# VHH binders against tRNA pseudouridine synthase Pus10 (pus10), part 28

Target 1, 373 residues: tRNA pseudouridine synthase Pus10 (pus10), of Korarchaeum cryptofilum (b1l7a7)
Amino acid sequence: MGKPVDDLLNSLMNLLDSETPSGGGCHLCDGLLSRELGKMLRKALSELEGVELSSVKSGVSLPAILIEREDRIRANHNPPKMRSLKVTLTRLLDVAISSLTGLKVSQEPDAILIFDFERGDVKLELAPVFIFGRYRKLQRGISQSRRKCPECGGRGCEACGWKGKIPQGSVEGIVGEVMREFFSAEDYVLHGAGREDVDARMLGEGRPFVMELLSPKRRSADLREVESEINRRAAGLIEVKNLEFSRREKIRILKERSPNVKKLYRALVEVEGGVEEGELELLKGLEGAVIRQRTPKRVLWRRADITRLKRVYEVNFRRIDDKKFELFVLCDGGLYVKELISGDDGRTSPSVTEILGKKSFCSELDVLEVMVE
Key: E = the ipSAE of ESMFold2; O = the ipSAE of OpenDDE; V2 = 0.75 times the mean of E and O plus 0.25 times the DockQ between their complexes.

## First folded at step 9 (VHH)

Design x04 (from w05 with K31S Y56R; framework vhh_nb_b201; at its last look DockQ between E and O 0.76; V2 from the best seeds 0.00; counts 0 for: pae E 5.0 > 2)
Fold by ESMFold2, look of step 9:
Structure x04 (fold): chain B 373 residues (1-373), chain A 121 residues (1-121)
Amino acid sequence: as target 1 above (373 residues)
Amino acid sequence: QVQLQESGGGLVQAGGSLRLSCAASGFTFSSYAMGWYRQAPGKEREFVATISKGGRTYYADSVKGRFTISRDNAKNTVYLQMNSLKPEDTAVYYCARTWLYASKPEYFDYWGQGTQVTVSS
């Protein structure tokens, strides 16, 4: 870093003199470039130590005073050869960093080096890594998103490593911690194609998601190995499959398509006063029905109170004992199946309660499939 | 007696296409969902596609856009049209019947004998 940086610095100062109307020691910059450039280049190389990258881009932040001085010169004189100082510095720094490191300069870089000339500092910003996959949730009581730290209530403390949230008990945390380790990332965010209730399982082929890994120092890993380690550490709780490298665009696609998916549910239904095999045949009346569902009472605190029309496509059932049966429903996404069963005091119609003429409720809910027609 | 018989397998060049058929007998075909699974040597059976009694379809991610499941209730037959075949599609393909439109094998109550599909590099 030392000697090659000095050689490059000399070359850069020569090039800067030839690229600007005022030259490297110009009045515009008040000598800032020559004082700070070598120090900042060495800092930049230090920031890159231990980081896996294929490409880079430079960013430049200049003091407002220099920007104003440049604007005045351009407005008052409009010199035919005057280029933006910021643009000129950025181009030269890109060349310098590429020369010193062998990294490619890219429009979509793995990292951006921010040269802050006001503070004389350089910071490294790493592009996130995106991993697509599907998750199953094999146990109830697991949330999709991470939970707040119980010791600090989300503010950050020693017990939670100052993050304000804990990885235990969530799909995001369990999967994300393994991925964070493989990619040496600072943190993670799970983006799911919808979500299921904490007390529901997510089964079948699983729910699509993209994990966004923040500030990753590694960008490559064997995703078969990552998948295997997740499934080993989460055995019995969560399973992932079909892991593949992805892009931010995939997140937008998942969110845009989510409302159009169909879902297959299994619900364990408990019936007040009991249920006989012959009574269950009445439930075939739900097959093909349009359900008029006002926003369930249990979610009014976070959802607008509107009436939604959702279709049930196929209905199957299997009696368990004199008080319980399993209901299998293929329906539109966004239908609240718990309320399809209970009726939600008439806010959902038709309902299992109405059809059986007996109070019924969902004691267990599973998402068996997230389907596209 | 329920019978499911697959046909149409064989050796195909990568990028080619193949159509599998499954002839069904011994039950009211139109009242059941049907599906296709495949199994490569040393691997678990993998879901490929399912079609409900009402004709709704669902596909595994690995085949979506390339494979099409269909049914002809007049002929008691379910089909799998496989286009843009890849070497990783090489497997024994099984036709199956279910009472529940789902991807998981525990919901399927009858399986065919299978037909081999081999996609050469």
Scores: ipSAE 0.266, ipTM 0.702, lowest interface PAE 5.0, mean pLDDT 86
Fold by OpenDDE, look of step 9:
Structure x04 (fold): chain B 373 residues (1-373), chain A 121 residues (1-121)
Amino acid sequence: as target 1 above (373 residues)
Amino acid sequence: QVQLQESGGGLVQAGGSLRLSCAASGFTFSSYAMGWYRQAPGKEREFVATISKGGRTYYADSVKGRFTISRDNAKNTVYLQMNSLKPEDTAVYYCARTWLYASKPEYFDYWGQGTQVTVSS
């Protein structure tokens, strides 16, 4: 049952006086709390308006001078039961907010109300909503993550709505824009279990991902509808499935497991000088091989230049014509398959190029499966 | 002629177990990966499990930890051990062949006729 603010304020002040052993809460703050508390509570309530929440927690920021005063008192008088003003005030605010709004106070709240007594301001920080799912990228030319705005280069401008990124042409954007609408979120971040190149399809059961919805004003939605809407709007570019509410921890799990996840790739390989059926049998030598792969040249701008060891588990191939064959590779996550094929000027070894003794390159790449355990 | 014949289906109570078998003929069994799919009434056929030539396995999330796919190359047979069965596991189970390790039906080129598995509550 919501209490009128004025009544509650009186109650809070009385409580504050009672909670301060010396009755000095007011003395300590020199009337600051009394002067600002009402205004701040009203502000807090206004911030909560229109926001879907089940739980809330108060945070308190006090002026440094109050903290110093408190420390001085503690140092000089060493009162045995002197409670921290911050702690006391936080508790009181929790009670107040709960009483006024009916929201549950939680240590893992849907939102934090930050009462800044130095500035006399209240800020609402909404906990993100996390949605887990799988996406398939059915068309090439779609990036996993949003691209920088071409107009501003990431700085934010009118053209990109001051986001610095554009949603179009990305899995993150296609999925995130819909979810953002459903949850009335300020923004979103896609966390994928690994990455694929822009020109690579993501097929099979899809890539696991968690969408983090930032500052959502709504926290509930029918994820079936969300899924349907995403898929409808995507118009065959991408597909999402198995959407479910999740937690931040899932992101950690996805990221930690990603390097150890086996992936199945399909690559269209072109061979300079052609390739015979019998030559392809040589590629069986990659089965079980440990690949030494220095960071590919093409990604040096964003990755550390290190040598990684990755394993290839299975290799299959299908000759298409005199110059082309399909290569299917089951390998460790994080193996750069394009460079497995090309050799990247010796930075990757063994490689298809090395084994065949002919320059080979990947003209098409698909992720067929992400073997998530 | 390539043939796949499933067996071992039937009625089982929830929590029970079944072992499906798929007998293969008409091709070099050891050269192919094998998989299991299932189709419930009114639903699309869904992936259950696959086993590569080398014996590597992959499972759908819905059956992971409960089902085990295995193969006996000497007998040209692939198996699906189903434990802790649930009513939602009720479906026609199909055996399928693929030349590569995959989980999508489009990569499978031959299918069995299926065997009915019914899990009662």
Scores: ipSAE 0.029, ipTM 0.572, lowest interface PAE 3.3, mean pLDDT 88
ESMFold2 (binder alone), look of step 9: mean pLDDT 86; pTM 0.878

Design x05 (from w05 with A33Y Y110S; framework vhh_nb_b201; at its last look DockQ between E and O 0.01; V2 from the best seeds 0.00; counts 0 for: pae E 4.0 > 2, off the site)
Fold by ESMFold2, look of step 9:
Structure x05 (fold): chain B 373 residues (1-373), chain A 121 residues (1-121)
Amino acid sequence: as target 1 above (373 residues)
Amino acid sequence: QVQLQESGGGLVQAGGSLRLSCAASGFTFSKYYMGWYRQAPGKEREFVATISKGGYTYYADSVKGRFTISRDNAKNTVYLQMNSLKPEDTAVYYCARTWLYASKPEYFDSWGQGTQVTVSS
């Protein structure tokens, strides 16, 4: 192994000598480049072992003394052919790595090799892998995002592998752990097209999401097999479908708000004082209504306290017994249906409570469909 | 007595178009969501499209951009315009009624008998 690197080193040193204003001996760097480059190239090859890549790019970090020395030469001599040492070295390292590995050099690379000449170290940065899909949440009590580690409260400890988070009890964790294994990734982040409350189900065709896999050593896998394994491990809790490879741009699209985004909800409503079939007809007054909704008290810990205008398009209802009914609401995304029902002490108007003239609350909530156009 | 009668199925060449109709009777059509579902042999029924009582539509990912659901409340009829048909669209297509639910077949309370659509290469 050492001979091909040594031959390349000699070629690089010769090329550097021809392109520096000082001439031979690498006077700009006081011998630093020739001493460290061979070790760093071997380190770079070691970092690439066992990693699936199609493309690469080099990055260079130089100590300040070399940058200052280069600036002094520009100021004193103004040489007509002087190139930046950083740019020249980056170009040469790209060629060297490509020659040694067969990887293509790309401006959108699968990986970046950072050559730190101040510390004599090489670091490999892997581009994330993105996987689009849809999830259903079949049971209540499952959060979208990972929960804090109970042992350390989020600080990181040996019990949580210093991540501060645990995979149990969340869509992100349950789905992400399977994907992390298939892609040999370090970690993951779930990006959802909205979220539902922990105590709500997510049903229908599922909520769109993109899983961002961080520092993946694999970039390919059979997504049907990934889907099957997720659904096996999460049986009864979560289902995923329509997995496909994606890009970071899809995250922006998913987070984008649209006037045409609508959601269909089922709510189990409990009414103080009871409810009769004829009283429910008053709820037709919600159809087409614009709801003035101040940020619900229960979500103030994470949302700005503002008033939002949201439309209810269609309403259906079915009485269950003398105290309960089901409410079905087609509405704008971002409407808090629990507070549409309770009124949130007047912070949401109109509300089911106002229309019935009876205190009402949502005891169960399902998202039946997320209607992204 | 609720009745849903599909029509318009048949054999069609890949890339072709077909329009399914579902004539409804025995209920107040304008008050209900209508949907189209399909079932290939040996598989579960699969959501295709739904249309709300007010005309809001939603589609499965596999048909979005190719299929269009519509309704005519004066004729008590729901339609599925199917363009750019592919062999994987081959299935029995069912018209269904619900007073609200989206996508899940267990929430639909009335189904047609189905119409066969076969897309040949």
Scores: ipSAE 0.359, ipTM 0.755, lowest interface PAE 4.0, mean pLDDT 86
Fold by OpenDDE, look of step 9:
Structure x05 (fold): chain B 373 residues (1-373), chain A 121 residues (1-121)
Amino acid sequence: as target 1 above (373 residues)
Amino acid sequence: QVQLQESGGGLVQAGGSLRLSCAASGFTFSKYYMGWYRQAPGKEREFVATISKGGYTYYADSVKGRFTISRDNAKNTVYLQMNSLKPEDTAVYYCARTWLYASKPEYFDSWGQGTQVTVSS
């Protein structure tokens, strides 16, 4: 990287000098730029090696002393057209990097090269890659999100590869590990359109999600292959479909819409004392009902204790035997269906338990469909 | 289909010159870094030169000052001008592409068939 870089550096330095009204750039930095810029550019190029990017932007961190000097100069001379050293340097570095690499400079770059002139170091911050898709959870006992490492409790240890989380047994882990490999990412975060319990299946067209891949060295992949590999490795536990590249905004959209999305649930309900066919007809009273639901006791450790209003739109049922029936509920997203059934000691009303006058509980829960608008 | 086809190799006397060409097809040429590698008999493939999308060039120390890599995006061609050739430059020369800024062969995703360059003493 010898002569071309040197030539470029010389050109940049000349340009820098020309942009400083009194040739003061040199006086301002006291030779810092001349001493460090070459090394830092080479470091920058080194950081870019092996990383897939289409665009880049430079960030500059200057020593406090330089900033103070600049402020003093500005205060004393108030030159109306004096550009910030930081801004000027950033621009020059952008030009330099673009020239050297052929990468486009963008305000929304794939990566930011942070030139730290205080430390004399360059860091590369890679923008995340977002993948949208739908997942089905076909087996019970799989969490949506990764669990904390039981060995370290989330601190990171050798057992968890210093991640603090265990990928096994979670949708996030099953999907994320594969994507991490394809994109050579450091880590991943699954953003789901809502949540389901560990013991609930997610069926139908699946739950929409966005996987955020952190610090990916690769930004492109055949998502069909990714999908196939995920499904293969999942071995029937889960499946993903309709993978597509997405953006961060999609996460917002998914989260904002989630409470208003209608969901269809299938619940296996057991009734203490048994249930007759005629009694089930009483459950039609839930159709169109607004449910007052205080935060379920079981989730109080992670959720605020508030009362939510949720609507049930449709209710269907099928008696299985003297003690069991299937309940199908179309309702607002965010309604805790298990508590809709049990009543949660009066925290949810109306409830199946209340309507039947018999203690009822959900033994199985499935999300059959998420109605995504 | 991605294709890289080298040409211009041959026999040359020490001190002579050759110009290698690599014709690219099947992809958007201007979006890729291009490079040259060479492999001598019994030796590992070694880096010769690379040229960025923006035209920045980097050379192995062994060829610096003697070889020049260039590209013509309009012709989808990368060139290697080799001057002051030495017997040690005898090798099969390979053209390669990569989406990445790279000097290491493992980052290149496509290779040509190679062209033989023989420099006689």
Scores: ipSAE 0.247, ipTM 0.687, lowest interface PAE 1.6, mean pLDDT 89
ESMFold2 (binder alone), look of step 9: mean pLDDT 85; pTM 0.863

Design x06 (from w05, 14 letters changed; framework vhh_7ocj_1; at its last look DockQ between E and O 0.65; V2 from the best seeds 0.00; counts 0 for: pae E 5.9 > 2)
Fold by OpenDDE, look of step 9:
Structure x06 (fold): chain B 373 residues (1-373), chain A 121 residues (1-121)
Amino acid sequence: as target 1 above (373 residues)
Amino acid sequence: QVQLVESGGGLVQAGGSLRLSCAASGFTFSSYAMGWYRQAPGKQRELVAAISKGGYTRYGDFVKGRFTISRGNAKNTVYLQMNSLSVEDTAVYYCARTWYTASEPEYFDYWGQGTQVTVSS
């Protein structure tokens, strides 16, 4: 491995001396860098121990007084070839770290070493790892995201391991806990292509998602093994498939495309007063209809109160008995299907309730498929 | 009586193309979604493609743009154009009817007898 730390430090200091204004041990910093650099470099190396990385980048934070001093010098004297202390130091640290560790310096690094010369400390910030896949939610009662801890309400407490969230009972938790272990991550965030209700199943090819693993000490894993382990632990509650390494940009893509994707829903609809076979034919009127949907009452606490226009493309139905039928709806993403059925007290129109002239409600909802034209 | 009759299967070299057809009879074709499934030896039956009565389509993950499902209501026929075939695509391909474009086989109520597709290396 690279040069001994002491030798490299000496070399670094010599370089710094030659590249800083006035030479002679950086008169600008009054010896600060000389005093702290060795310690900080050793700290940086310590921070890298046990962490899997392929690349690194240095960041430098300088005391405000040095920056001001540098600015004054520049303003008053404007010496030729005066380089920014920050830029120079960053470059030198990059070279030093690379030489000592063998890590590649990259503009998109696996980690950033932040050298804080004000505090005399070094922090390691690990870039997240992103895993793309699809999940199926096979059972009802599973939330997409982790729920807030009921004991602390999200503040963090002993009961939740100071995370403020409970992994159990959520797709995010089921998948994330396994991935967290494999990648030795501090935490995780699931980014789904849309959302489903807790009581809704996600079937078909599943919902695309990206899991963001925060501060992972490991960056490689056999994703087939990860997938198998997730599915094993899930015990039939959920299923993941097609796991692959991804990037942050994938999250953006998933989120941007989600509202424009047509989705197929299956709903079990119960009708007050019953429903006859002939009455269901009236629902064909929803085909091609533009639905005016004011934000559902049930989500007003987290969504802006606005009216959205969504289109229903296809409707199919199957009568089950005198009081209930299955409704299959192909519609725009973002349409609240439960309210399409109930009408939400007139906030959604047209609605199944309105069309049938009978109060109707969704007792079961499933996301079946994402459709492509 | 509902009948689904597949045709167009056979032997093809890797990289080649096939077009499968399914002739439907015994029901109002235009009111139903249609789909193609395949089953390879020792593997589970999986969805290849489905098309709604309105022409909206879905595909299995393995299709990756290689296959195209279409329907001709005038002829009561559903088609599967398969391009860039690989050895892994070797299977019996089944035509099926459904009320909607579901992925789960249990939502399909009628199946054809299947047509063998063999892709050689």
Scores: ipSAE 0.305, ipTM 0.720, lowest interface PAE 2.3, mean pLDDT 89
Fold by ESMFold2, look of step 9:
Structure x06 (fold): chain B 373 residues (1-373), chain A 121 residues (1-121)
Amino acid sequence: as target 1 above (373 residues)
Amino acid sequence: QVQLVESGGGLVQAGGSLRLSCAASGFTFSSYAMGWYRQAPGKQRELVAAISKGGYTRYGDFVKGRFTISRGNAKNTVYLQMNSLSVEDTAVYYCARTWYTASEPEYFDYWGQGTQVTVSS
C-alpha cells in the first residue's frame, strides 16, 4: 500500500507539526519521524497480512535521546500544555492504522502494533483467544499438562519445535494441538478447574477448563467443528464438549471456585485379608464425617505439610470379590481419596483401613463428577 | 424383584411441560440414587438428571435449568419435571437405579422400559 501509506504519512506529519509545542517541524526527533514513518507503516501493514482482527492498538517505543530531549524542554520552558510525543504519536498511529485497515481502536484490542523508533521496527503482539470447555479422560495414563520433550528435557530443540514440550499423552497437548491448528496459534496453555492423577480417569460431564491460545492468527472458528475434530483425533482417550469462546476472567473464576467444590469418586479398593459383605456396612461411618487429612506423603514434594479438614457427604459400596470392593464417595474438593482409603499411616483419619481394621489401598480411581458449574 | 415403571410420557407442544414418574419396587428405595436418561433416534443414551440418596442432584448440560429431578421416598417414586420443552427433547426417557449419581450408564444396574416423549412444533 505504498501510495496510500505515503499520503497518510504526509497527513500525519502535517498534524504532528501543528501539535508540536514549538510550532516548527520535528525539533525533538531531528527528522527521525519523517524518515522512518513511511517504512514503519508499510511494515505494520505487512505484519497484519494473514491475520484476522477486529481491533488494534498502537504502542510506541522512543529512543532515549528523544525522551531526554523532551524532558529537558519541560524542565527549562515549562510549557503550559505540552503533550507527550509518545502519547501524540500513539494517537496518530492509532488513527492511521484504523484508516488504512478498517480496524477499530480498542483499549482491549485483538492486537497491539509496537512501533520501535529506536530500531525502525514494528512488532505485532496478538491477544490470546480463550476457549472454555469440559474434558473427559476415558483412559488412564494421560496427564493434564504436557510432558517435557524427552530429547531436550524441556530446554527446546528441533524435535519439539523449540517448545520444550510434546503434545502426546496429555489433555493439554491432544486438545491444544487441534485448537492451535484451527486458530493458527503459536502455542497453548490449558487451565483446568483442578486436576486428576495421571492414573485416574475423568468421567461424567467432564472437568471444566479454559484453553489459552497464544499468538493466534485466527480468532474465529466453528467450535462445533473444533469439538468434532478433537473428539475424532482423541477417540477412546479424551472427549471434550461445551466449547465456547471465553475470556481470561473465566480462568480466575474457575480457580476461585475450586477450593469449595464437591466431587464424586469411584475407587477400586483392595483389602488385605479379604472383605465380607457385612464388614462393608461399617463404612457408613464415613457418611457426614469430617476427615482430618495431613498432606499425603506422596505429594509432600509439591505441597506444604499441613492438616486439612474435609467432609465426606455420601458413601456407597459394592463388593466385587473376596478381596475387592468399589467405593463411591461424594466429598469436598481437595480430599485425597487414595489416602482416605489407605490411611497414609495415620496421617488421614478416619480412613477405610482404620474402619475395616484391615490394610486397604486404592488400585483404581475415577472422578465421576466435578460439581463446579 | 426390582421393577422400575415409567409413566407420564406423551405428545406435547413446544414450550409445554410434562412430568415423568418412575415407580420403584423390590428394593429399599431410600438407599439408592436414581436417574433419568434419554435416547433420541441415532443418538447415544445421555444423562438427563440424577438424584443421590441424600438428595444431591445433577443435570445434563442440555437441561439448562428447564428440568427438575426429585424423589418421594414415602411413595418410592422418582420424578422428572420437564418445562419449556423443545423438539430436541424428543426421545425415549429411561428411569434407572444406581449406587451414585454419574453420567456413565455402565454404573446403572437396573433400567426401566422407557417412556416416549414427543415434542411437536
Scores: ipSAE 0.203, ipTM 0.664, lowest interface PAE 5.9, mean pLDDT 86
ESMFold2 (binder alone), look of step 9: mean pLDDT 85; pTM 0.867

